Miniprotein binders against q9vhn3. Designs and how they scored, part 11

Target 1, 154 residues: q9vhn3
Amino acid sequence: MDPDDDLVLENEAEEIERLQLPEELKKPIDPEEEDERVARIEFNCSGCEMHEMVHYFGRKPPFALGVIYPEDNYVMRDPFQPPPPRWQSKPEYYIAMGTKCSICSKTVCKDPGCSFYYTASFCLPCGKEELKNWPPEAQARIRKQMSVSQGRQT

## First folded at step 8 (miniprotein)

Design s31
Fold by ESMFold2-Fast, scan of step 8:
Structure s31 (fold): chain B 154 residues (1-154), chain A 102 residues (1-102)
Amino acid sequence: as target 1 above (154 residues)
Amino acid sequence: SETVVVIITGDDPEELERALERIIEEAFRLGAEVLVRVEDGKIVVIVRNLDEETAERIAELAEELAERLGVEVEVTIVEGLSEQEAFRLAWLLLYRLEEEKE
């Protein structure tokens, strides 16, 4: 007798028996399927009080068809937004909440008071340090943007 | 590598925003690096890290959007711009052209 033949017959009997077990009737919800519905990625801006749960971190959010970011972004699905206007190709609304600073990797939101984009995203402290490496006129523009964001001194 | 420079001008901020969004979406889908500078009525978009074929694709999209949305677009393809050169160019196109128009 071949042991493999016995094992094949045994597997067939077990398969039929499993279909009738109570545990088979109470199929658990797939955890991967649940992850698609719930925001599970924590987003905390290092420059302000923004704290949100988001659905995705990366360059290609699966719910934003045709969108690829040049850098990893924290992206939230927005089920509360109205459908996009007819002239837009987007099937679903989404919000890019923020990213990681390209120098220090601190998490920052898209608010002008917390970050700015120059080829890549920078937190304000790292951006201020890098200003010396940029053209004077560009430095003036970014300083102006940062001045608006700094607000009043006490 | 190729760089595409797009200047978008228009009176309707919603139409300008739609044109910008469509260009960014296409550029990102192509894996390109994008630098954007915005002033009221004017947007400068510089798309880098493209090959010749994808650069032409972005240029064609920009011109199509001009026809469909009623915005004005100026498109230039330039070879070999670095990140620093792209930033400098975006600044020059946005600020100096605005100063001239005044």
Scores: ipSAE 0.000, ipTM 0.103, lowest interface PAE 16.7, mean pLDDT 65

Design s32
Fold by ESMFold2-Fast, scan of step 8:
Structure s32 (fold): chain B 154 residues (1-154), chain A 102 residues (1-102)
Amino acid sequence: as target 1 above (154 residues)
Amino acid sequence: SETVVVIITGDDPEELERALERIIEEALRLGAEVIVRVEDGTIVVIVYNLDEETAERIAEEAEELAERLGVEVEVTIVEGLSEQWAFRIAWELLYRLLEEKE
């Protein structure tokens, strides 16, 4: 790889990033941004052994350029992305790890063996209990999801 | 598997809510998992775990529904996405929509 070629590609990427960001979404450099990159919120799924630290819990993660969730989510900054340079404003990727069950408030991850989504998030036990109140399509979906999960165990 | 990303925009919150509910209902009818995101009068619906035929059908129905409800919609079908990639795509589409809105 020629170092000069790499440098040209880096300049092109920087120009594209600057062109893509609306002026209204540009943020000043904030020293506390480094603190925000440390995951401080414990996420522990009640349905499995998933235990992770995440960066945010809520509807409106500040690092995700104007993204608002319809319900509170546990959100992690992409662990595979290095932090952007302080002098560069760049869109960041993120992963929603899970939510709280809308009925019992237990924390659940997005694995099909742990949670089900229909207009809101449900842990599987609560989803089973609410099943009769949902349209046939939602009922079929959660039943299929549960049967696949149980089949893997056996 | 396929993923369908639906971006809905409009000036009437009630019409946006109706469009959202119907798209979610249709996706669930077809066996799809749905993630929803909201941003300043814009709603993004991610539908994943679809085969190719079902993805095309959901995309067509989302466009037809939006036309009937008087909301604007943009639909993108993305091949082979996991939830992680679906989130990335939805974010990029939201960003693009916000830029155009300006």
Scores: ipSAE 0.006, ipTM 0.251, lowest interface PAE 9.9, mean pLDDT 65

Design s33
Fold by ESMFold2-Fast, scan of step 8:
Structure s33 (fold): chain B 154 residues (1-154), chain A 102 residues (1-102)
Amino acid sequence: as target 1 above (154 residues)
Amino acid sequence: SETVVVIITGDDPEELERALERIIEEALRLGAMVIIKIEDGTIIVIVRNLDEETAERIAELAEELAERLGVEVEVTIVEGLSEQEAFRLAWELLWRLEEEKE
């Protein structure tokens, strides 16, 4: 692109500068320039009381270079102290918080007490119902995961 | 609970991408994850809330990927890291890598 057209006349330049000083409407701000550091997506785990605002839901978060998830995930960036300034544009700190159950579509976090992964993500109730259809190795994994979770509850 | 820290280094972006995809795929079975990619051909992956057996499985996968894809891998298993401690460790590893280059 690089248009050379100047739509502002010389006698209007000073007036435009004055209008920008009091923080004019800003409604024309291009959506492409939207601050993606503001978490706008609500994430509520159905298996526990985890409630957070996250930055992304999908398979390929644009701030996580080179990352492609096999499923849509709820992803939070920089939930703690920001990285040092010289690395802010390079490494991005992020956490995959959870996903949706492949059977009932309820939102679940990645805690072993809330979800189980076998070819797809399952909430524990749905995972228990599907258990009989899985190979013995997968059945052993979910049973072990559930027993550890019960031990932590007490 | 255990935390697995994986540092992958290599010159071929395609091989690094394959290694990362395989580790992500496996680690989604296992708990909360922090993933950091550095443009200098280094990837840091931190996987939390694992039992001992599962942590060893992730470490074995990382070593297999190093052999098969021709990337360098450093794996460390650490007990009991919280999310904040995992992020602090990731920053410490980034600082260490940067200081070693200078």
Scores: ipSAE 0.000, ipTM 0.230, lowest interface PAE 11.9, mean pLDDT 63

Design s34
Fold by ESMFold2-Fast, scan of step 8:
Structure s34 (fold): chain B 154 residues (1-154), chain A 102 residues (1-102)
Amino acid sequence: as target 1 above (154 residues)
Amino acid sequence: SETVVVIITGDDPEELERALLRIIEEALRLGAEVIVRVYDGTIVVIVRDLDEETAERIAEEAEELAERLGVEVEVTIVEGLSLQEAFRLAWELLYRLEEEKE
């Protein structure tokens, strides 16, 4: 028995999952989808002053094929570059701006001063309350993150 | 602050594609704000606003994950970057790697 065989089987299962993606995600961009390039979803972090407009909230952004988040995320297309023309094979650009705390549902950005991820996303106050139930490694990680962030205005 | 830059490549595009979901999920778990990939190629992941200890730990985790998944990884820690600087760096690295593949 080789442990690498389990990893190979996992990767094949993930490939099968990707192949089973909805056909809507595999379709070419049509002219009506140009509206999807305009950011219309407001994102406001509850832990800092980050306020941005984003393009998507959810687990499967249609413009980032093959990307499936473990939870809903606020996703922005590259704000500093115009999208590449439809006919060009160009890099996909995106920023995962933040998510909702799994406990209190407040929106938080991915800055270490605002949120922490362990199996799910937490705002720092909720993470602090939950950390006693986590393994020592996760507890050490959030404590270091919080100590670095104590100088910031929340 | 520190920034961790992870460049992920694979000799076999199919092996890289199989690893993609795991790589992206882990990058998002680590707070990556900038993920750039070409349709058939390299992934660049950037994690910003870290202290030195966290940056070193993330770099080690990235190298360990890449070894387990059988993909090639280049990890660099640089002094803090703004979000705009991170995007420019990702673009520059992606162009360099695409040019080297050819």
Scores: ipSAE 0.015, ipTM 0.371, lowest interface PAE 6.1, mean pLDDT 68

Design s35
Fold by ESMFold2-Fast, scan of step 8:
Structure s35 (fold): chain B 154 residues (1-154), chain A 102 residues (1-102)
Amino acid sequence: as target 1 above (154 residues)
Amino acid sequence: SETVVVIITGDDPEELERALERIIEEALRLGAEVIVRVEDGTIVVIVENLDEETAERIAELAEELAERLGVEVEVTIVEGLSEMEAFRLAWRLLYRLYEEKE
């Protein structure tokens, strides 16, 4: 005899399972390819020698709950940071490595020698061409950034 | 350099979204890079690498939007934070708010 045969608890358990956001795949076809902690997106800066594999490209990285960027970014999980304990609702550490130039679509890192940000990201060559079209306050900001960068080099 | 942390709370998702859009628009107009966190009716906006005058302008806008859109806003201007430190500060402020209300 099954004491649970006519109990509604089975239906309630099914409802709870449906309401919870389950892991979609428990036995992936290729565990390595489907492991979200393995970086699979190539990030290669066109302005320097930075080459890195990242975990995400887009505006809303799923492992950084609640983070929204104004434009698509290449985002890397910190591979050496442990995930937060389940009882803490804190996002994992992550690093935004770079983005695509809004004009030429070349990939660029966040280094001030490789890109400029004003309303959108620009590679260094495109940023220099666009500088004349920006407001004086934006031009002043970029000039200050460039002077600091040049001071460090010399 | 200054960092502005704006915490926006409210019960109307549409009003929260409009407040967020307006703050992002102003920050982008001023050449700033904006980072946003959204969790359970709370939005945290972090704007970095600002001069003092620009930081005050963004703070004023956030407070004006709170009055106009009927959302609650807490604004903090902090000097000398890195991006990661600003995120940690924003998350600590958010957790403190949750502890105080729940």
Scores: ipSAE 0.000, ipTM 0.225, lowest interface PAE 11.4, mean pLDDT 65

Design s36
Fold by ESMFold2-Fast, scan of step 8:
Structure s36 (fold): chain B 154 residues (1-154), chain A 102 residues (1-102)
Amino acid sequence: as target 1 above (154 residues)
Amino acid sequence: SETVVVIITGDDPEELERALERIIQEAMRLGAEVIVRVEDGTIIVIVRNLDEETAERIAEEAEELAERLGVEVEVTIVEGLSEQEAYRIAWELLYRLEEEKE
């Protein structure tokens, strides 16, 4: 009844058309391979130059049979391991790349120069700010990590 | 940094879950990162980012817990391991335990 309603429907069809990949790029992909073999999640460490595409973000990566992390991790399948046969679901190799800082939500890798774990993951700047609120053992551990990274000054 | 690898085995699922919960609670009290792998009848717990004193304490507490709950526990402390290397050590220990049992 409204000419604008017809334009809205036309715009929706145009949006769907824009979301469709060209047929030349739509190769037949095994459903398991589409969900598990293509890395679709971007991981960028805020503390260093690490930038990778990963397969999963969460606590229970489906390709790492039986593994449960204490918090959400960015996890990738080992790029050098061939995919297992469909008839055999043996454990695959995987790499946990990093997580999100529990305070600022910035993405950090698991390198000691970028992050620290105490009850949760922290980027080093946030860890330094929280340091005074932690037990002496945790304070000693983060100070040891920081002193090793300061060994960079030659 | 030290990594503690704990293998928990038993035939009673309830005691196994209780042992797991207790180890997780102790590790959380110490602020440690805990990664768990559960397979039927076997639980592998990897506790990472520990200093040497804390690692020894966790290992001792895991062994005491095993005696208290009637589950079997094998514990190893290793310096500087990645998660993948810790699982490799856990599987080597598990296979050795199975061979000794037979």
Scores: ipSAE 0.295, ipTM 0.653, lowest interface PAE 3.3, mean pLDDT 73

Design s37
Fold by ESMFold2-Fast, scan of step 8:
Formats: C-alpha cells, structure tokens, sequence
Structure s37 (fold): chain B 154 residues (1-154), chain A 102 residues (1-102)
C-alpha cells in the first residue's frame, strides 16, 4: 500500500557501493588489454554434447551494435575475425549459440534436434508437452521440424 | 527452414515503428523467430523458422506496408540462412543501396 522508497534507495546505494569496490581494487583495463574478448560464460546444451565458452548472455550484445533479440541468447564473438575499425561502422561478426528453455530454464543450442521456437524458445521435451496448447498452425510447423530433425514420418 | 530478411527505411520514426510492429505481430502469429537491428533511419528484421508459404506471407505484408505507410522496404527470402549470415547479407545490401543513392 505504502511502498518504502527509502528502503529501495538504501538497497540501490548498497549495490552501487558494492560495484565500486571491485573497480577500486582492480587495475584499470587499458583499451589495448580488453578482457572483454575473453569468453567467460559457460554454454552447455542439455539436448546434445555441445559445450562452448561464450562472450555474452542477454538480448543486446554490445559488440553486435544495434542487434536486439526477442529473448536472452548466448552469443560468441567470432574468434577468427578481427573487429572492424570503429571508423568504418561495420558490424563485428558473432554467432548466437543458444538460449534457455522458457519453461524449465535448461540451456539448449539452436539445432532443430535440441530446441524449437514459438513465441519463445523451448527444449524438445517441454515443447512436446506444450504443443497441445498451441494453435493448429504452430502445431503443424513444429511437428514438421521435429519430424525432419528426428527422421520420423510426418 | 526459410528466413526472410526485411530492411525498412524512412524518415518518419513513427511510420518505421508501425511497420516494424505489424511485421513482428504477424511473424509471432506464425511462430517465427524474430531478430531486429535498429539503426538511425533504417531497421533490419530477420524472420526465421518459417515454411515457404509463411515466408511469402511475411514478404507480401512488408511490401503492402511500404505502399501504405510511405516507408521503403527491401525483402529477400533465403533457405537455411543463419541469423549472423542474414544480418551480414542485410548489411551488404544496405551498403550497396547507399552507394547507388544519388
């Protein structure tokens, strides 16, 4: 009824102070020594044996300027492509590896045998359970995808 | 699986937003995966996970919106294109279009 704005502000102040402490204790990163190019986020597909380290998890990867995904994605910078010079305004190359299932939160790659998309990403087990609740058009399309991926009859 | 690459250009941000919204609404209704790249004066929309019929429907909608809203639309349909390759294709197409502007 009466939100405690003072409590909310105190919580934010504690978070800000916490963020500043690591920065004060760490040596400043030079532009030439960008640690941002080291992949530190673990990506393991729950539907297959894919395991990779990626650079970003979220909707708007900063190195892929202007790119917006509808959901959080695990995104890898192309390790074999040098970034274009800033003055050329060309996009960096990147690879979206996968996402999290919207129902069980398990990590899945973008392979049709591991996941499929309808309004959100689903691992195959969760998608098969939800399939009955979707419109006929969505059901037909996803059954076709699963049939192709598994080599089953339609 | 079909991928539709839509490039929307125009000077009116409200018309660009309306075109984008309608493309997203139709794509989501069809169960497609939509990725957007927004820049000053243009928008790239990558619509993936479509069958051939639905891809043509999205392309047709984009062309209709161009006529109605006074935005320019470039549409291409390709099979088996990853999102990175789709944005690369869109970038290359935009660069070519910009070079030919007079």
Amino acid sequence: as target 1 above (154 residues)
Amino acid sequence: SETVVVIITGDDPEELERALERIIEEALRLGAFVIVRVEDGYIVVIVRNLDEEDAERIAELAEELAERLGVEVEVTIVEGLSEQRAFRLAWELLYRLEEEKE
Scores: ipSAE 0.000, ipTM 0.316, lowest interface PAE 10.3, mean pLDDT 70

Design s38
Fold by ESMFold2-Fast, scan of step 8:
Structure s38 (fold): chain B 154 residues (1-154), chain A 102 residues (1-102)
Amino acid sequence: as target 1 above (154 residues)
Amino acid sequence: SETVVVIITGDDPEELERALYRIIEEALRLGAEVFVRVEDGTIVVIVRNLDEETAERIAEEAEELAERLGVEVEVTIVEGLSEMEAFRLAWELLLRLEEEKE
């Protein structure tokens, strides 16, 4: 790599390291929080074969500070998340796996073949019925979403 | 791989939270990995492991969201950053934003 860039990078890292981070941002060792790490909520998509265990269902996952969904989501913590850099704390990695259709309440994943999102989540059948009620740009976006090959089979 | 750094600021906590949620929803819908940090009404979102096309789409959607919700968004696309470098950039942008408020 460039030696001059490495020197500049080290000087900047040293300056950042001199900044104090709140102790509260560091991961506490708490038996209750360790229990929360075990995924105990079943998530089964009604539109495909996706079946996963997730950590949370709701609007405000406690491990994703500042995140508020307008609807309840099934959220999984990344069990293989690397530790954050020593000088910086951050909320843990997470993945929103899916939600419940706002019309029929069936559980659906985020795959474009299973659900659509526009102001709320809709399963594929319900979303198609609602399409004509949405603005042209939203209709175009969902049409494009359906056209894209999501998984690789070849 | 590309990294997208999104900094969201606003005066209305409710709209700020809605903006965060929508950016995360779109990023995860595209299969991206997301990191979030919140400080004093400023939200930093780091989206990683993207191809160039997906990174541009996330940046575009974040900017469009800002216009709709009346929040301020700063977006930077950077290629080939390590996780440490991405956090350093996010921290630098956060400090700059804090400095501008004073």
Scores: ipSAE 0.000, ipTM 0.141, lowest interface PAE 15.2, mean pLDDT 63

Design s39
Fold by ESMFold2-Fast, scan of step 8:
Structure s39 (fold): chain B 154 residues (1-154), chain A 102 residues (1-102)
Amino acid sequence: as target 1 above (154 residues)
Amino acid sequence: SETVVVIITGDDPEELERALERIIEEAYRLGAEVIVRVTDGTIVVIVRNLDEETAERIAELAEELAERLGVEVEVTIVEGLSMQEAFRIAWELLYRLLEEKE
């Protein structure tokens, strides 16, 4: 038979605390949210060697803090894998990697040697052709960017 | 080109959201590109490809928004940043923010 006066388990209180978690533990990882954590969109800059996998292409990334871009952007979520935090911290961060040229639709990154932005994004070749159609102030700004950014183009 | 680094800190998520939206809207309106990093109480916005005048205007806007929305803002203007350098800064800031938690 069973002996009476069994030893009290030290971890019994811990198990009880875990059992107090809501049985409505229905925070199922949204299957759609899990899919969004996998970078499935290939981003290749046409102006340089940048090649990255990104999580989103569009104007309103759902994982951003209510951010709406004026243009479709290639957006990377959590570009760095931080070391494990001492406390459970879930920092959310993202970066706009690039976009499509508004004229030729070639993919370009945000580097000054590859693209520039004036009301819309342009690859440098298309921007050079279009800058004559822009206001003088915009032309001066873009020419300055192109001169400062020493493209290694031959 | 100039780069503006804006660090926004606050305790009210709604105020942080409004500050972020306004800064992004104005940066794009002024012809800038934006890199954003968001954490629990801190938002880091890096705006690249700016001329000096535009960079100063974005810095002034950020400080004005801090006063109006009750958030704390730290602004730095630096000469140019490549995408790789922006990534490094974002990583270093993320690491420092995580270190500040107990």
Scores: ipSAE 0.068, ipTM 0.454, lowest interface PAE 6.0, mean pLDDT 68

Design s40
Fold by ESMFold2-Fast, scan of step 8:
Structure s40 (fold): chain B 154 residues (1-154), chain A 102 residues (1-102)
Amino acid sequence: as target 1 above (154 residues)
Amino acid sequence: SETVVVIITGDDPEELERALERIIEEALRLGAEVIVYVEDGTIIVIVYNLDEETAERIAEEAEELAERLGVEVEVTIVEGLSEQEAFRLAWLLLYRLEEEKE
């Protein structure tokens, strides 16, 4: 009966749709516009409760001059640093939040409970399936991460 | 596995950019994985998961760039670092640069 209930449900459906497509930033960025400081890329870790908005997905974030990652990362500008003036470019502070699993493409944060890095990033389930193909040292490391997670009391 | 840590310092941004480009080009040509950080006249390049021969080649190229481009270069080859440890090393070095800037 209340029409406002329909609007709430519509807003929730729209929000869920945005959460499913984090790389669907379609609007062009104007370098003269402060709008580039607005985080528009959704980052949700599939392994934990980490949910943040980030500014970039890729290997070479333009706001972090000279930073090149070995794989695509979700990168956030440091929210505690003031932006540089629009007429000047200078390095900004940044935080790498996470990446995509190289096998299943699920988004994962850098937490040991969520991902494992060996030549590429893996979510823990995919890492567990692939560990048999890795050197003994890498196998021992992922098993240790998994056993610590399973052995926690609370 | 071997990891090569290259720390480049210089006063000329153009020469720093050329040094960075040359090191990355060589690392990628050899199929290596690389992490790069830049902070106020300093570039840190970490090339990891290398065999010994490839690590030596990258180190030699970095040292040649110091003489060629008028930049200072410190090169260290570290044995036995995993990719995760190399990544952690890069963040520790970045953290030190951030502390010094404060």
Scores: ipSAE 0.000, ipTM 0.141, lowest interface PAE 13.7, mean pLDDT 65

Design s41
Fold by ESMFold2-Fast, scan of step 8:
Structure s41 (fold): chain B 154 residues (1-154), chain A 102 residues (1-102)
Amino acid sequence: as target 1 above (154 residues)
Amino acid sequence: SETVVVIITGDDPEELERALERIILEALRLGAYVIVRVEDGTIVVIVRGLDEETAERIAELAEELAERLGVEVEVTIVEGLSEQEAWRLAWELLYRLEEEKE
């Protein structure tokens, strides 16, 4: 029994991780990369009063390391923590705020009162119209989601 | 492929950050895809593209971190989730935790 052995193994894992980190995280400080820290994309949910500025819209946020969405998402870098120093090789934290309805292209957040997902994202009005064309199991799920969100909103 | 869902809850932002960093670094070392969502006091991490052995390793690490850092950790291993399904699950779990916070 030696708690220092655990520390040594953790240091080995961290050393291996540093060697295997993507080259992007190993890059030297580049002042032009500061532009990526500014949230320039407006996100307004059509189903509620959520309004935020986000950093990215698309399927492959470059700061989200290995994440590929099947749909374009509005993605924000973590607002609750200051970014790590640029010389540290450290993954960034992020939040996906919402997407666009697959039928009407209105922006919607992830709240069950504003959108639901079945093969693609839908705003509630479009989902109700499309609901009749889906399998019974999908219809049951969406009805349950709408019932729950109705209770929360009240 | 397996997906590991890790929910980390705590009052100390530094302890939360430390736990999250350890899990993400291990997942990246194993070549896994990672989805992260952060809200005040709660972090949801989805790690996917794992085989059964590596999924168990990530789950075990998360449980060890709960003991050592004084954070609450809930771990679930799920088979066969797509990336979109994993993302939806992460959002649903985070929303549920906000309702039941103690």
Scores: ipSAE 0.000, ipTM 0.159, lowest interface PAE 12.7, mean pLDDT 64

Design s42
Fold by ESMFold2-Fast, scan of step 8:
Structure s42 (fold): chain B 154 residues (1-154), chain A 102 residues (1-102)
Amino acid sequence: as target 1 above (154 residues)
Amino acid sequence: SETVVVIITGDDPEELERALERIIEEALRLGAEVIIRIEDGKIVVIVRNLDEEDAERIAEEAEELAERLGVEVEVTIVEGLSEQWAFRIAWELLYRLEEEKE
């Protein structure tokens, strides 16, 4: 075990100093924790060329402590941010890649050219079919989003 | 598309829960995406996929909750903000608010 984890602090200043411990003195990565950092869930957007391996699919990614999504999301740990020390109980930085369409269950990324959100996530084809069932305001938004994504140039 | 960042702070868990429920109710009525982060005494709510009018409505509701309940509310409306950046901004704002009140 990390010897710093066993130290009982008698004042707050010492605890603050411990929490700011230099990276080289942090606990070595546990083999099980190292395995958890390997992305094993395949994510392929049905609307574009996005293909990534992610770490989690669901509503409450454990590494994004306290974060709750309204629907299942494909989430990856941010590859550019180091994980926080375990004793800090601090959430990691993360990237939400996409979701499943609520109608056809195809995976879609968060790009406006691929998906639309109104009460739930939709791929653009399913969103277009569902348009007739939505309020005029929502219909206007998705139509604008689709027209921009189809015609936009550099 | 507009994103509304709502930071709710307080010492009473029941009032925090009531404030969160009210924000969620309003956002769901608008068909918006609601992402929350809950921590002891602090709640961050990210409301996405809003037009300008709906974003202003959510902001107004959040501000009214601060007057009715024993909670502190900070609201920011931002165009096209990603979830990850929204939480980062929210935490920075919350930190500055706490330091200023010390």
Scores: ipSAE 0.489, ipTM 0.717, lowest interface PAE 1.6, mean pLDDT 76

Design s43
Fold by ESMFold2-Fast, scan of step 8:
Parts: sequence; C-alpha cells; structure tokens
Structure s43 (fold): chain B 154 residues (1-154), chain A 102 residues (1-102)
Amino acid sequence: as target 1 above (154 residues)
Amino acid sequence: SETVVVIITGDDPEELERALERIIEEALRLGAEVLVRVYDGTIIVIVRNLDEETAERIAELAEELAERLGVEVEVTIVEGLSMQEAFRLAWELLYRLEEEKE
C-alpha cells in the first residue's frame, strides 16, 4: 500500500554493484544536488537593511541554464517558486540580489537607492565621487536615480 | 524603470553571437544591467535599469540587427519588471503557448 515502501537497507552488496554502472543518463536527481539548493552564502547590503542568504557569487551560476552576468553577482534561487520537476525543460527563475562595488568592494543590492551600474557596479557614495569622470548621459542617469531614491520620506 | 526583453532566434551561431555582442555593447554603454540566457538556436537578453528613451533605443537596435544579420528578433518593453518577472515574460514569448495547444 505504501508507494515509498523502500525502508529496508539490507541488500547493500547488490546496491553497491548497481552504483558501479555508468549512470550518466539515469541520475537527474542527486541528493547532493538537493543539498546545493540550501543557500550558504551571506549577502548583506551596505546601503540598506537587506540581509539574505544566497546560493552563488560569481558571473555564471552553475544552476542557471545559460545565464551569464556582465559582473560577479550574488544570485538567489527563486524562494517563491518550487524548482521544476527533473523531466521538465522549464527554467528556474533566479534573482540577482547584488554585487560588490568596483571601487570600495562593499556589498550592495540592486536597489537604485544603494547602487548604480555604469560599465561596472558602484555603491552610491563611490558613484557620486566617480560620476564627474563619466560621460554626460551616465551623469544624468545617476543624478536622476539619486533624486528618485531620496524621495520625500522620513 | 524600464526593462527590455529581447529574444534572438537563428540557425547561424556566428550571427547569433554577433547580434548578442552588439546588444550587450550598447546596453553597457547606456549603463544598463544585462542578463543573458542561451539555448539551442535561441538567446534571451534582458536589459534593465533603463529609462523610456534608452529602452526604446535598445529595442530599435535589436530590430535593426534582425534586418542586418539575418536573425529573428522579438522585443518587448515593460515597465517596473523585476529580473524574475522579465524571465517569465521571455519564456512565455519563447514558448508561444498561444500557437501550440497541449
């Protein structure tokens, strides 16, 4: 009656023989791969209160099908969507949470109140200092972003 | 802010790569955030942190590249999308569920 009635670990020799077979094509689900879905990298934004555990830091997340970022990013697997079944070709959704400032190396999230992207990522303090060296279009963009993010609050 | 979703389809890997490189170059020049997904014969490019004017420029470039490089391009500009929402929209456009029933 129980569909998961595989609770007896008595045929160890037979199981070991089976594990020696080339199983390249047969093992889309690995318990170790499931463990890799646990977020273990700490992400703390230096510009706000955002603090999350993420799954990856780098340019090319191994769990994201063909995703390539222009810079190293802190990447989280979508916490609100379950991963697709192993037989489904639907991609998992991923969130690029933040980066490191290219000047001071402080961690910043993607919120316009915390960081600015122009060829590389900058925290807003470094962006304000550096913007005078940028072309006018980039200067206008960061100024507009800072004006919006300052809002009328507090 | 605006998000531009570009789906590039073609049979020639060199033409696909050239179209992708041109879009990335222009997006980075405009200070945008770029995310790329590559599948067999299809490239999805998501360009974020754009204002209305620069989003339109990226869309125009993508359509111009389709004419010049013999690739097929589908472009959508959407306001206020997160990266996750942009990915979902790209997949809906890619799979064209309206065309195929099942």
Scores: ipSAE 0.012, ipTM 0.340, lowest interface PAE 8.3, mean pLDDT 69

Design s44
Fold by ESMFold2-Fast, scan of step 8:
Formats: C-alpha cells, sequence, structure tokens
Structure s44 (fold): chain B 154 residues (1-154), chain A 102 residues (1-102)
C-alpha cells in the first residue's frame, strides 16, 4: 500500500454517483450533445433589461421537432425541463425569447412592452413610426399595447 | 393577450394542406404570429399575441374550415397567461398530443 495513495477527486465522486443511478435516468455522455446543450448565443432585448443566453437563432430549431416559425427567433431550451434520455423519443420543451426588428434590426423580446407583430416583428419605436401605414385593426392593437407600456416605469 | 392552439387531424393530406394554408392566410391577414408543427396526419397551429375578439374569430374560422373540408379540428383558447407561460402551456399540449399517439 503506498502512503501517498490518498486522492480525493470530485470526478471520482461524480463517476460513482453516475454508476449508481438507474440506467433510464442517466444523462447520455456525448461531447457533441454537451456542446449543443450549452447556450452560446447572447440575446439582449433593446427595449428592456432582458438578457439571456439561447441555443438557437433561426426559423427551424432542430430540437423543436418539426416546428417552423414565420421568422427567425432566438430560441432557448426550457431550463426547467430536463432533456429526455437519448433512447427516449420524447420532445424537449423550448421557449422563443425574441427576434430582430424587421426595420432597424435591433433585438427585442416578445413582451408587448418591447415589440409588436404585424406580418413581421417590430420594436415599439419602429412600430409607432409605421403605424399610419397599417390597417385600422393593426393600428388599434399597437395603440392598446403602447398605452399599457406607457403605464410602466422603466 | 390570448393564444389559440389549433389541432387538425385527417387522412387526406391534400385536405390537411388546404386547411393549413387557409388558417395561415387568415392569421397573416389579422397580423398574428403563427407557429406550425406538422406530423403524420396531424397539424398543430399556434397563433399568439391575440386580443379576445381576434382569438375568437380565428377559432371560429378554424372550426368552419374544418367542417367544410371534412377534417377534424380541436381548438383551445388560452387566456390570462404571460407570453412565457402561454408558450410553455402550448408546448405541453403539443407534447401530450404526441404521447397520446404512443
Amino acid sequence: as target 1 above (154 residues)
Amino acid sequence: SETVVVIITGDDPEELERALERIIEEAFRLGAEVIVRVEDGTIVVIVRDLDEETAERIAEEAEELAERLGVEVEVTIVEGLSELEAFRLAWRLLWRLEEEKE
């Protein structure tokens, strides 16, 4: 027995813990999957203080099982739902956080105080500038949203 | 704001395609954002950021289109949720639909 054989590593404790988990509850170990599960795209709303890291920007997130958005969205995997094990065919939960204004390209979240959708996404300032060019129903909708946002202190 | 979830099922892919096209067209006319998911024999449409009147019009139009085209439709209107809560609920409904197929 070596007198220096006294190694306590966190990696050893984690490996022992994994060995004792039921096989169905063990998370798949895959460097490629681990990379895809790390949120690397920074999302900052220009209309509020929302700042999140997201997993995808585009119309057709690969983890969203056949979901198609009408325009590019910043999409986050739901942090409150664990991913399914690799051998299970269960869908993952996900959240669309925001998009880019179709006029100025500033990033905006989906909150009514920050953005408006009419055929495309607009930040509230750009939506207000284009208001007169929209049908009456769209004008009524954005005016209602803006009256609510003016009631907030930010 | 309200979210409308439309679930369309049928055996004829041509009739399903026509129903989908009409629902997307109506939502686009109303300026609403539409998220679509298509799987074997089932189309799920989520229309978000609606006022109560607009949500009811979309639901009514979806049911009328289904009746005319001979496809089956289930429409759910979710009221009083924050946008984040509405997305989470809509995705849970989609997941439950997939479970029911198994």
Scores: ipSAE 0.014, ipTM 0.407, lowest interface PAE 7.1, mean pLDDT 68

